# Designs tried in a protein design chat: VH-VL binders against ATP synthase epsilon chain (atpC). Part 6

Target 1, 149 residues: ATP synthase epsilon chain (atpC), of Salinibacter ruber (q2rzv2)
Amino acid sequence: MADELTVDIVTPDERSFQGPANGVRAPGIEGSFEVREDHAPMIAAFGIGPLIVKTQAAHEYADMHNDRIIFATSGGFLEVIDNKVTVLAETVEPASEIDVERAESAEERAKRRLEEGVQEEERETHEAARDRARNRLRVAMGKVGTRQS

## First folded at step 1 (VH-VL)

Design f04 (from f01 with heavy chain R97T L99K R100Y Y101I S102F F103S W104G G105P Y106R; framework fv_fiztasovimab)
Fold by ESMFold2-Fast, scan of step 1:
Structure f04 (fold): chain C 149 residues (1-149), chain A 122 residues (1-122), chain B 110 residues (1-110)
Amino acid sequence: as target 1 above (149 residues)
Amino acid sequence: QVQLQQWGAGLLKPSETLSLTCAVYGGSFSGYYWGWIRQPPGKGLEWIGEIYHSGSTNSNPSLKSRVTMSVDTSKNQFSLKVSSVTAADTAVYFCATGKYIFSGPRYYMDVWGKGTTVTVSS
Amino acid sequence: QSVLTQPPSASGTPGQRVSISCSGSSSNIGSNYVYWYQQLPGTAPKLLIFSNNQRPSGVPDRFSGSKSGTSASLAISGLRSEDEADYYCAAWDDSLSGYVFGTGTKVTVL
């Protein structure tokens, strides 16, 4: 087959992934969505959540089943056209590289701050910090969905 | 409508540092790459580099050692510095969106400043 | 420096079709989307084509793009005097981790 789906994930610091894939799931603003081969052209924003690349290609970030790569992301944009998916993300952190202890500390700090009370104009910032930490923890512990054969 | 307004010193002597600034109006600064392209008189376009709103940069390998880019998110501005200039740096410098992957309702993939002429002469 | 190769010039008469080629390698056009820009004298470049063959709002359908392998082409049908300009292709280059531009083609309307 000449026109396979390819995925390119770029952050300001690096190209986090490039290669063939069977699909990409992103935490869209309106809810999670998935792009597969022959998807219509589109551009979509996504927020804090798991970014999942489904691929059989060998990769150091592959999960234990060697058929997907899971990243924790804080948001960005995804473009799909002619079977090429380009993801431009603020942050993308592979599950295996997440520092669980640091993420737990960050979540607790944000929770404590919100519990102690913040001005409404500051609430969004602390909620985002909490959500990013929670997402990192969920991704690191594999709590992003149940594997089904 | 996204607008890019650019300014900076237009006349330099060899060995000086070129400094240009670009301000973003009418659209979101966050989440986009902001870039610089130059064009020497009578020649084609040369990509200089890009900077993400977080401050992370990527630049043309042939210019990397002399190029510094920065952002000021409080002002929605980004800047270019090129050190140790020579006559070869004489060009019109354009600021633009650095990664043309999104064309939302208020953006076109092609948003360019009008250009700043920089002349390096003794 | 320009990395993608274009013919230095192309010409046609009003109403005719002009095609401009752009040749690259596997690290740029072969792996990435192609963009085309029009530059009128004394102005900033204007995007004509993005993602190989897509037109931005406001660009007439007489401009079209295509890509095959490591090469791309811009076609201008129904050529008009106002199309007299320099045209540049561009693509991301994986080996350079940056954008590269074509050498440019001057289109003359005879």
Scores: ipSAE 0.000, ipTM 0.485, lowest interface PAE 14.8, mean pLDDT 81

Design f05 (from f01 with heavy chain G98H L99T R100W S102L F103G W104S G105S Y106K; framework fv_fiztasovimab)
Fold by ESMFold2-Fast, scan of step 1:
Structure f05 (fold): chain C 149 residues (1-149), chain A 122 residues (1-122), chain B 110 residues (1-110)
Amino acid sequence: as target 1 above (149 residues)
Amino acid sequence: QVQLQQWGAGLLKPSETLSLTCAVYGGSFSGYYWGWIRQPPGKGLEWIGEIYHSGSTNSNPSLKSRVTMSVDTSKNQFSLKVSSVTAADTAVYFCARHTWYLGSSKYYMDVWGKGTTVTVSS
Amino acid sequence: QSVLTQPPSASGTPGQRVSISCSGSSSNIGSNYVYWYQQLPGTAPKLLIFSNNQRPSGVPDRFSGSKSGTSASLAISGLRSEDEADYYCAAWDDSLSGYVFGTGTKVTVL
């Protein structure tokens, strides 16, 4: 691999990741997609789901195999140009920083709210809250992501 | 060292509600998902769902409308109800501890109950 | 609902190597770790392999797991009569948001 793919993940609050990578998988609006080295120029929206950076570079958010970093994200945009991936996300939370008990409470609250019945205009908001909580739980529990092999 | 004891009704008629309970001994109830897996006679394993000690659940989409799970943290027990049973619900039902590790892709069942046979017949 | 496909049976003689395949999709094996469970006749399943290729304490090293793309494999080297059992692969499925099992493989020791 002569040319190196680089990834930059930014939220309104901070830069969550910056460094070399072998690929980025995002929860695209029309299905998950992955960007690797020499990808054509692209801009794509993504929603609630796992955002996975595949890299052997040393990083505090690396999983136990040191070959990927997994984030829970609520959505954003991904741009690819000249082997540079820029992710502009509403939120990204590293698996290791997720508070499982708070995420469980958030999911339970959203489920109860939906069961109580909500106005149609508020349904999307409560469903999104439930989906964000479920995603955070899946990421924290390691139910997503796998080795590059 | 952690052990699961399970019990419940073994013989049901179509349209009745299946009810099973599982009790946790020898270890912490809090901090784990607890769930159910079933196995029809001569068939493979089917995941039913899981529940956290807080009451939060995830369940198999094909069963979601009929499945209710609950916890009793004072007794270290969790329960499964399946409504409107049919002959297709005849199976051995296992309760199990669902183990996971933060920041990894480890998610598996490491402690299992011995199983409860449920038969649905007229 | 089983969504991972395994051969219904596999057989070997004592000392032989037996391999069991497990075929999935990008939403399960392709994106997540694979697990293997052994079910001896009349018993509850027991965890045999976790995280594609790791063994719990007490599982002999003659059991090994591997994963490639959307498929996984369990190998049993030095087959013994006590290995006669049903074997199930399993993985989390992103599209179902649930844990899924393979169709199961009955290993017979001839």
Scores: ipSAE 0.000, ipTM 0.498, lowest interface PAE 15.5, mean pLDDT 82

Design f06 (framework fv_fiztasovimab)
Fold by ESMFold2-Fast, scan of step 1:
Structure f06 (fold): chain C 149 residues (1-149), chain A 124 residues (1-124), chain B 110 residues (1-110)
Amino acid sequence: as target 1 above (149 residues)
Amino acid sequence: QVQLQQWGAGLLKPSETLSLTCAVYGGSFSGYYWGWIRQPPGKGLEWIGEIYHSGSTNSNPSLKSRVTMSVDTSKNQFSLKVSSVTAADTAVYFCARTRVYIYGSYEYHYMDVWGKGTTVTVSS
Amino acid sequence: QSVLTQPPSASGTPGQRVSISCSGSSSNIGSNYVYWYQQLPGTAPKLLIFSNNQRPSGVPDRFSGSKSGTSASLAISGLRSEDEADYYCAAWDDSLSGYVFGTGTKVTVL
């Protein structure tokens, strides 16, 4: 049988996570999906949303999280092969490191521009900026299952 | 709550192979590196190496040619062998649970649970 | 050989502050996180500080760590008789592809 699941999360700037995990949940293009041990080989694209790593090692961060590590991501792709999950993301921010004031400011700017009317060629850009800011706020404020019940 | 229990041959002659085993109780064996550290009498700590539960190893370059590590996941045990021992291998040998983990800008590579140690004496 | 250099001893009286230095190079402390281990007489080492300056659960805030360039230090404030021990710094060394310990510092509480 295969080894335990390991996860690598990489952006162009840095590695955001390396370690053993029980599962990874990603904001897939067609909806959230989860990869656990012994998943079949797969390559999938994902978009703006929460990226969640479930791991017993998260107990080392009990003063922050119990069994989950939550990141805000802007999109990328995920590969699963031989119980190794490699996430190549445009951006990944740990919940504890998100600057809430900056995210609030970014959301307000994007909303204001969309309300004032933007040229068709810029609409996608401002909508994406708004969605990234909203996702960062959601992750930072714990609205995406950051607590055990 | 996690406890490491060590055992193995304590008295060796030069040229023999040192063999130690460490068993993990009260916690998960998977997802960790399992390491070995030694301490000669009156001296400091020397890292020997570490083994992932899948069998992948990292070891001290000064000892690499003489060191073999293995795991038995079904028994939650890991073992150390050091070949061709000399008096310089006389030490207390500790096993330890090692965390190797990256989270954001935060990197971990440390031993958080240690066994009590096994004294190994190499003499004629 | 030990790769990280520490003073062999340090001493203080109860209530004083003791500081222990740890000197390395660009391939270890200069590139990687620093850890500190406490070894009470006759016992196995215990993790005291991880990732330069973080304390595990159960380690009092009297213990603090810092890192600057290729050096690190451990400070023990409000020294207590129970702190009498050997202290070791440690870090991963990129050039060796291995974990290295400091030479160790024996802290005596007078």
Scores: ipSAE 0.011, ipTM 0.567, lowest interface PAE 9.3, mean pLDDT 84

Design f07 (from f01 with heavy chain E50Y H53Y L99F R100P S102K F103I G105S Y106G; framework fv_fiztasovimab)
Fold by ESMFold2-Fast, scan of step 1:
Structure f07 (fold): chain C 149 residues (1-149), chain A 122 residues (1-122), chain B 110 residues (1-110)
Amino acid sequence: as target 1 above (149 residues)
Amino acid sequence: QVQLQQWGAGLLKPSETLSLTCAVYGGSFSGYYWGWIRQPPGKGLEWIGYIYYSGSTNSNPSLKSRVTMSVDTSKNQFSLKVSSVTAADTAVYFCARGFPYKIWSGYYMDVWGKGTTVTVSS
Amino acid sequence: QSVLTQPPSASGTPGQRVSISCSGSSSNIGSNYVYWYQQLPGTAPKLLIFSNNQRPSGVPDRFSGSKSGTSASLAISGLRSEDEADYYCAAWDDSLSGYVFGTGTKVTVL
């Protein structure tokens, strides 16, 4: 009768994660939210931020406690139906694979462009680039929020 | 409540390029997939493709070589171009907001524009 | 390539139940969620059912969806004259890497 919660995380390039989980937390538009077992059907958009999969299953991307996997994401959609969570994200990058130096460079470049002045049409693009770089840095440094709803 | 307003060419000659635009009102443009569907007279629905607000596209393999989609985030608009049109491209064209899941397993349109009639004739 | 097959028509009288089948393959319905769209005469399609059996806000509960294997069904209970429309099933197709619609069913209320 009761099905285990499963999570499937996909980008246009590949499947980034698939397996059983105890929950998934996403950087929703109105703030972070968490989906656990037996959650009501839902679809929600999320933005730039940390995407956290809570799982006891062995995985290369697991943190030091082997109870969660943290990704930096640039946004996407999350659906939950019948204990299946499907995440379609534009980008998903495991914390352990983030190139800190490259992310620092990207943030500095975007920040400089915004300070030098850009056309209004380009401002959102540079702001998004800055925010993605900042998110990657925070995720890599383990400065993700542990706050729950 | 999100509303989609669409416009573009109504009458084209064979070999011309079809160009349609869809504008988004009453909701966020960023973070969503924006798509196009068409319906020839007396026939069913055919998916053309979608574009993510950042510019990434995916389209129907049968149309891919002729289809170009673009976004203008400053105006909250997205556009469709179909090159080298023939009488087979005569249809009502709809724009829509997409909710994708896995790009290989889930996708649906929850808000649709009213449609634009396009006729290709000599 | 594979397409989703629906009966071209279905009919009923007010108050009756009408069921519309949608047949696919392992690469589409067999592996993926099914969606249903209602198109009233002269209007744009409207999402009626998403993810096999879920209703959007504003869709009455007399509309229900189901999926089994490579097939899906839309049921309309308590049929009303305003239900006279074309109905389309849809699903992602893994082999095409694209979205496919059913052939469509015209529901007539007699």
Scores: ipSAE 0.000, ipTM 0.523, lowest interface PAE 13.2, mean pLDDT 83

Design f08 (framework fv_fiztasovimab)
Fold by ESMFold2-Fast, scan of step 1:
Structure f08 (fold): chain C 149 residues (1-149), chain A 121 residues (1-121), chain B 110 residues (1-110)
Amino acid sequence: as target 1 above (149 residues)
Amino acid sequence: QVQLQQWGAGLLKPSETLSLTCAVYGGSFSGYYWGWIRQPPGKGLEWIGYIYYSGSTNSNPSLKSRVTMSVDTSKNQFSLKVSSVTAADTAVYFCARLYGRFYPSYYMDVWGKGTTVTVSS
Amino acid sequence: QSVLTQPPSASGTPGQRVSISCSGSSSNIGSNYVYWYQQLPGTAPKLLIFSNNQRPSGVPDRFSGSKSGTSASLAISGLRSEDEADYYCAAWDDSLSGYVFGTGTKVTVL
């Protein structure tokens, strides 16, 4: 085959994805960005948000259109070199495996703690917990924006 | 529900080429990897290889020099050829659909019924 | 060529729990998902367990899989006569760049 983009998604605990792709969209620190075939070499940090792999390959994490795989991620780094994208993420969780009830509970707990007035040093921790839970809910419910922005 | 129907020449002489075809019914051909597995009489399963619907292949290194796989997307079919057969190629040959999360670590979620191939002089 | 090692046979009476081990290496089970296939006499193999411990639709919950390090196990609880079959584990092997299958275990229901 031609020079094709491949994607590896790895966390400290496990490999989460490996395969051919048409593109990867990550929740970059300064905004969402997408890497496609023949992208220049790059290293970028990303935060809490949806990580989207666009691929025609049949995959058990693929959405109903069989053209993308959506993960909830808490952050990490993405490297692209020679049409190979390596994602080193703190966490990635495929949309189909997200426990919605657990995520709702986590969001509510974080919101209540923030409302009750936490110590300043704990505030960022609870805000991050809320944001991770919200991201998991959005990904699980398919609320990641339009397929085309 | 997807079904795989397979056929091909069952009786061969040493040095001939084995040719098998597998047809896909009741499901999508596109986007999938399609594979071949064999089982010699009274023995276990042996991996042969797979082909992506667009034509890319990966074959068992021990068989790679003799194995050719192809697809016919207009008929939703894929085929296996094994050249220079010997008695060691006597087996039941199965076609299968491959599916999974991780290329190349896929699994066979649908299997054909098998085609018995006997190589004898 | 090395394959995944399984006991050649296992047996039990109806209602018993039977476990089948599958031993590999870091290049196969240690790094990749484990799959289990059931082959009833005279039939093609059928997917029984995928991705270490998941069941396809239609496979009873009395079948379960597990993986620890470079080994995997298939458990059949509430053994029934229709479970009499050959069982194969399988995994991708990074070193061989190919699928490897277990040696197979014949389960007999006494």
Scores: ipSAE 0.030, ipTM 0.658, lowest interface PAE 6.7, mean pLDDT 86

Design f09 (from f07 with heavy chain R97K G98I F99G P100Y Y101T K102F I103R W104S S105P G106Y; framework fv_fiztasovimab)
Fold by ESMFold2-Fast, scan of step 1:
Structure f09 (fold): chain C 149 residues (1-149), chain A 122 residues (1-122), chain B 110 residues (1-110)
Amino acid sequence: as target 1 above (149 residues)
Amino acid sequence: QVQLQQWGAGLLKPSETLSLTCAVYGGSFSGYYWGWIRQPPGKGLEWIGYIYYSGSTNSNPSLKSRVTMSVDTSKNQFSLKVSSVTAADTAVYFCAKIGYTFRSPYYYMDVWGKGTTVTVSS
Amino acid sequence: QSVLTQPPSASGTPGQRVSISCSGSSSNIGSNYVYWYQQLPGTAPKLLIFSNNQRPSGVPDRFSGSKSGTSASLAISGLRSEDEADYYCAAWDDSLSGYVFGTGTKVTVL
């Protein structure tokens, strides 16, 4: 039996992915990071950004791009132990399922609110809403990178 | 459309090793999982395991110590071996193409071979 | 090894609705997608329902699936003689890190 990395992505509503992978890249709070085979045990928080599973297993996935599957996530925790990666995410949306028009509307609403001015105590909420919408658009358009700090 | 053709030893004696092969036609072998399921006479289905085209496997824990799976990507074939057989291993053995979707990211049997009858008797 | 529990048999007359239950636990149906397979006499099984309630191409809309808590159900509306078969539910089991099948239900068309 081969020693392999397996990935399990779970939200409160469903399991979003389960299977073998060559790596997982997550939008860590201190910057993007990648887990590959034989990684040391770890628990890390991640924020709004792209969650990327590197795998060749599933060409039937409609949103697979060559060797990877890209999700938009709003944050969560990633645990690695014995070549098993468990992702507990608040939200996870595959690129192909993102409603681009809704995400555009959400981004513009948040940007407008921030430009018009909000009380200090609400600024973080509107910034998060803008960032979630922006991330959905980037993922849907295939415009993902490593500068997600 | 994918077709699976399977063959192997049909009659075995206790303690021997069962060996079955499945060949893939009409579709891509690379990028997929390939699996095995068995059905004892008059009984239900039992999952044996899956192998990714690169060689990594996942098998039923109750069978794991006796099961080995392999792939031959040059021939688009995959194989199952079950060691130390007993009468309890008598079954029809099916090979299958394993599918995924975002609606079903777990293993499901997308396409099945027609089955190979294996009888273990002294 | 975990097994999903189904009634051993179900029957109906042509045109009726037949429902087949599948009972599991939090580690399988409660946490994971459910699949259904149809096995006609003397043949290999075929995929009938995936992701709880989705149909592959070629499966009539008379077949539908549902899931609630740790249980799932397959419904066959407008029952036809060609629906006479064994039906199996299946799901991934987190505790076993493996795939489990139901005990199977033989559907008879009277």
Scores: ipSAE 0.000, ipTM 0.485, lowest interface PAE 13.8, mean pLDDT 81

Design f10 (from f07 with heavy chain G98D F99S P100Y Y101W K102L I103P W104G S105K G106Y; framework fv_fiztasovimab)
Fold by ESMFold2-Fast, scan of step 1:
Structure f10 (fold): chain C 149 residues (1-149), chain A 122 residues (1-122), chain B 110 residues (1-110)
Amino acid sequence: as target 1 above (149 residues)
Amino acid sequence: QVQLQQWGAGLLKPSETLSLTCAVYGGSFSGYYWGWIRQPPGKGLEWIGYIYYSGSTNSNPSLKSRVTMSVDTSKNQFSLKVSSVTAADTAVYFCARDSYWLPGKYYYMDVWGKGTTVTVSS
Amino acid sequence: QSVLTQPPSASGTPGQRVSISCSGSSSNIGSNYVYWYQQLPGTAPKLLIFSNNQRPSGVPDRFSGSKSGTSASLAISGLRSEDEADYYCAAWDDSLSGYVFGTGTKVTVL
């Protein structure tokens, strides 16, 4: 279609997705938001959370939802203009590629550091590490949007 | 719908090793913890342990020295071994699916096998 | 070794409300979610309540759970003959790094 939504997801290391889509849901700093066809122009920051691309091509990524591709992201920004969504993310990791044992170990390590005491300046770093690990686990285990969809 | 089919030991003598297997049908094996619970005759439930589909395990401290769990991802199966059995190990043994969440937090068994009766007698 | 304490039995007549208590400590119920299982005679346990007060699909709303401090309770309203079963509470125990089950309550419908 002439106004079909197109999505590009890029990180400093690679292009993680490129193609047509029905929508993109991002973990915005003020809460989750979705961009669909004919959305007004915008630029929005997002944080640690699930990044979801709704597309018929989802089956190529062997994820839990045939009509969507789910990524764990650590943050970035999203631009919408003329039905083109460009996501510039620090990291994006497909659900199917997440190492669950490593994510479990990372969360436990971060929680232990926070519970046992850390220097004030280091606290934010360990909280972010914990949140990234929790997000990776949630995405890998299909717990994204547990009350919805 | 996910179903668990279990089989293995029935009658054992003291000092032998109990061996049970559980097979997963109708759902994903990957991403889940898989557990074992037992129930001695006329008594309540006792948690034995769980194994993550990738092979990491956790078990009841009172049983830890005798318990070994393993997975066979090619067959969607997981197994329990209890060494050096005594009459105290006589019970119905259940396999179960633990939920997706981290060990030590938010875990519960939502799908159970039918149980396997194990009797240890001399 | 460590278990959650339940009354050994509870009874009621059809239509009545029955409550089952479950008592623990700060390392289990006090810091973690409570789960309830129903076991009909000769069958495997079935998850009845999760995360203190949530029902899985297919569990009727006459079953409800609650938690206060180091104790929890299961309430069965509109008691029916089909509810005659053993009921177990369960929670993760931080000091054991493992699950603990309740001692079990046999519910009899008179």
Scores: ipSAE 0.000, ipTM 0.485, lowest interface PAE 17.8, mean pLDDT 82

Design f11 (from f01 with heavy chain G98D L99W R100Y Y101G S102D F103Y W104E G105S Y106S; framework fv_fiztasovimab)
Fold by ESMFold2-Fast, scan of step 1:
Structure f11 (fold): chain C 149 residues (1-149), chain A 122 residues (1-122), chain B 110 residues (1-110)
Amino acid sequence: as target 1 above (149 residues)
Amino acid sequence: QVQLQQWGAGLLKPSETLSLTCAVYGGSFSGYYWGWIRQPPGKGLEWIGEIYHSGSTNSNPSLKSRVTMSVDTSKNQFSLKVSSVTAADTAVYFCARDWYGDYESSYYMDVWGKGTTVTVSS
Amino acid sequence: QSVLTQPPSASGTPGQRVSISCSGSSSNIGSNYVYWYQQLPGTAPKLLIFSNNQRPSGVPDRFSGSKSGTSASLAISGLRSEDEADYYCAAWDDSLSGYVFGTGTKVTVL
């Protein structure tokens, strides 16, 4: 129930979401996972991917994807205890606020750099940049699962 | 350390095309975006655009229809053309290296050329 | 032309701390990283702060940046005569799909 699970999403710069929710799906290191009402206590790391808040509550971003709020995230940690989910994310960007052309440009830049060859120390940085850009594009285009999994 | 040298036409008449070139010395040309910024007399900075060494560009939307950028990787040079100039294009034009490697960090300039003064007058 | 708003001037005496504000909107500072540039008289700008609060190699730690909501600030502690310059903030603007600069602040060392 909307009143029983609360979600707080925080980045270093701001609080991106606070309110009641029916669930949170995060791009876990070992694969996507979902936290719902009465979930057992846990702490989990997550990486680049879509962060989805399922809510019936009124919210600025709630009209996106029918009762879901979809964010592009670059990673962080999620803690759940006593029906309170706290997400500490490096970045969180609502689908409606993603600049598609900027994300396309960023993916192209990273791909070209990787194609021309980079030192091993730089490779992880450029691969992460490419993956963040691809994630933004997928989120903006609605190419993310809406199914519970 | 990397150094940028720039040159081009300094005095233009309205309707002419502005043409500037920037050469890169002491550092790698490949793997970076190379950009242009201008500063009208007594005013602030305005971003014009950027070009990757492969030729891919991003440009300021307000200038996009008039701006053409190109690269010459064999000479480690990149160039800017602005067509149909007016008095509003009078400025010091700077070339710069765009930091590359992170989406959020792609739009800052870490190395700058000394600037070229361009005056548009009848 | 959408620009970030800065006070036209700021001043201090040697050793003091001065702060320069930069005001934007949700489409620029509110959504994106902030950058700061220092321009000494007659020279090209120099990158001073990137990604809100990070310093490039060679920039003294007495320069620091911060961001809150749609505003950003540059702080210069231990002010020195060589800090007399124009300072510009900058950020990507989502509504313009382009990079925007602040109006600039002239720092005078008294």
Scores: ipSAE 0.000, ipTM 0.470, lowest interface PAE 13.2, mean pLDDT 81

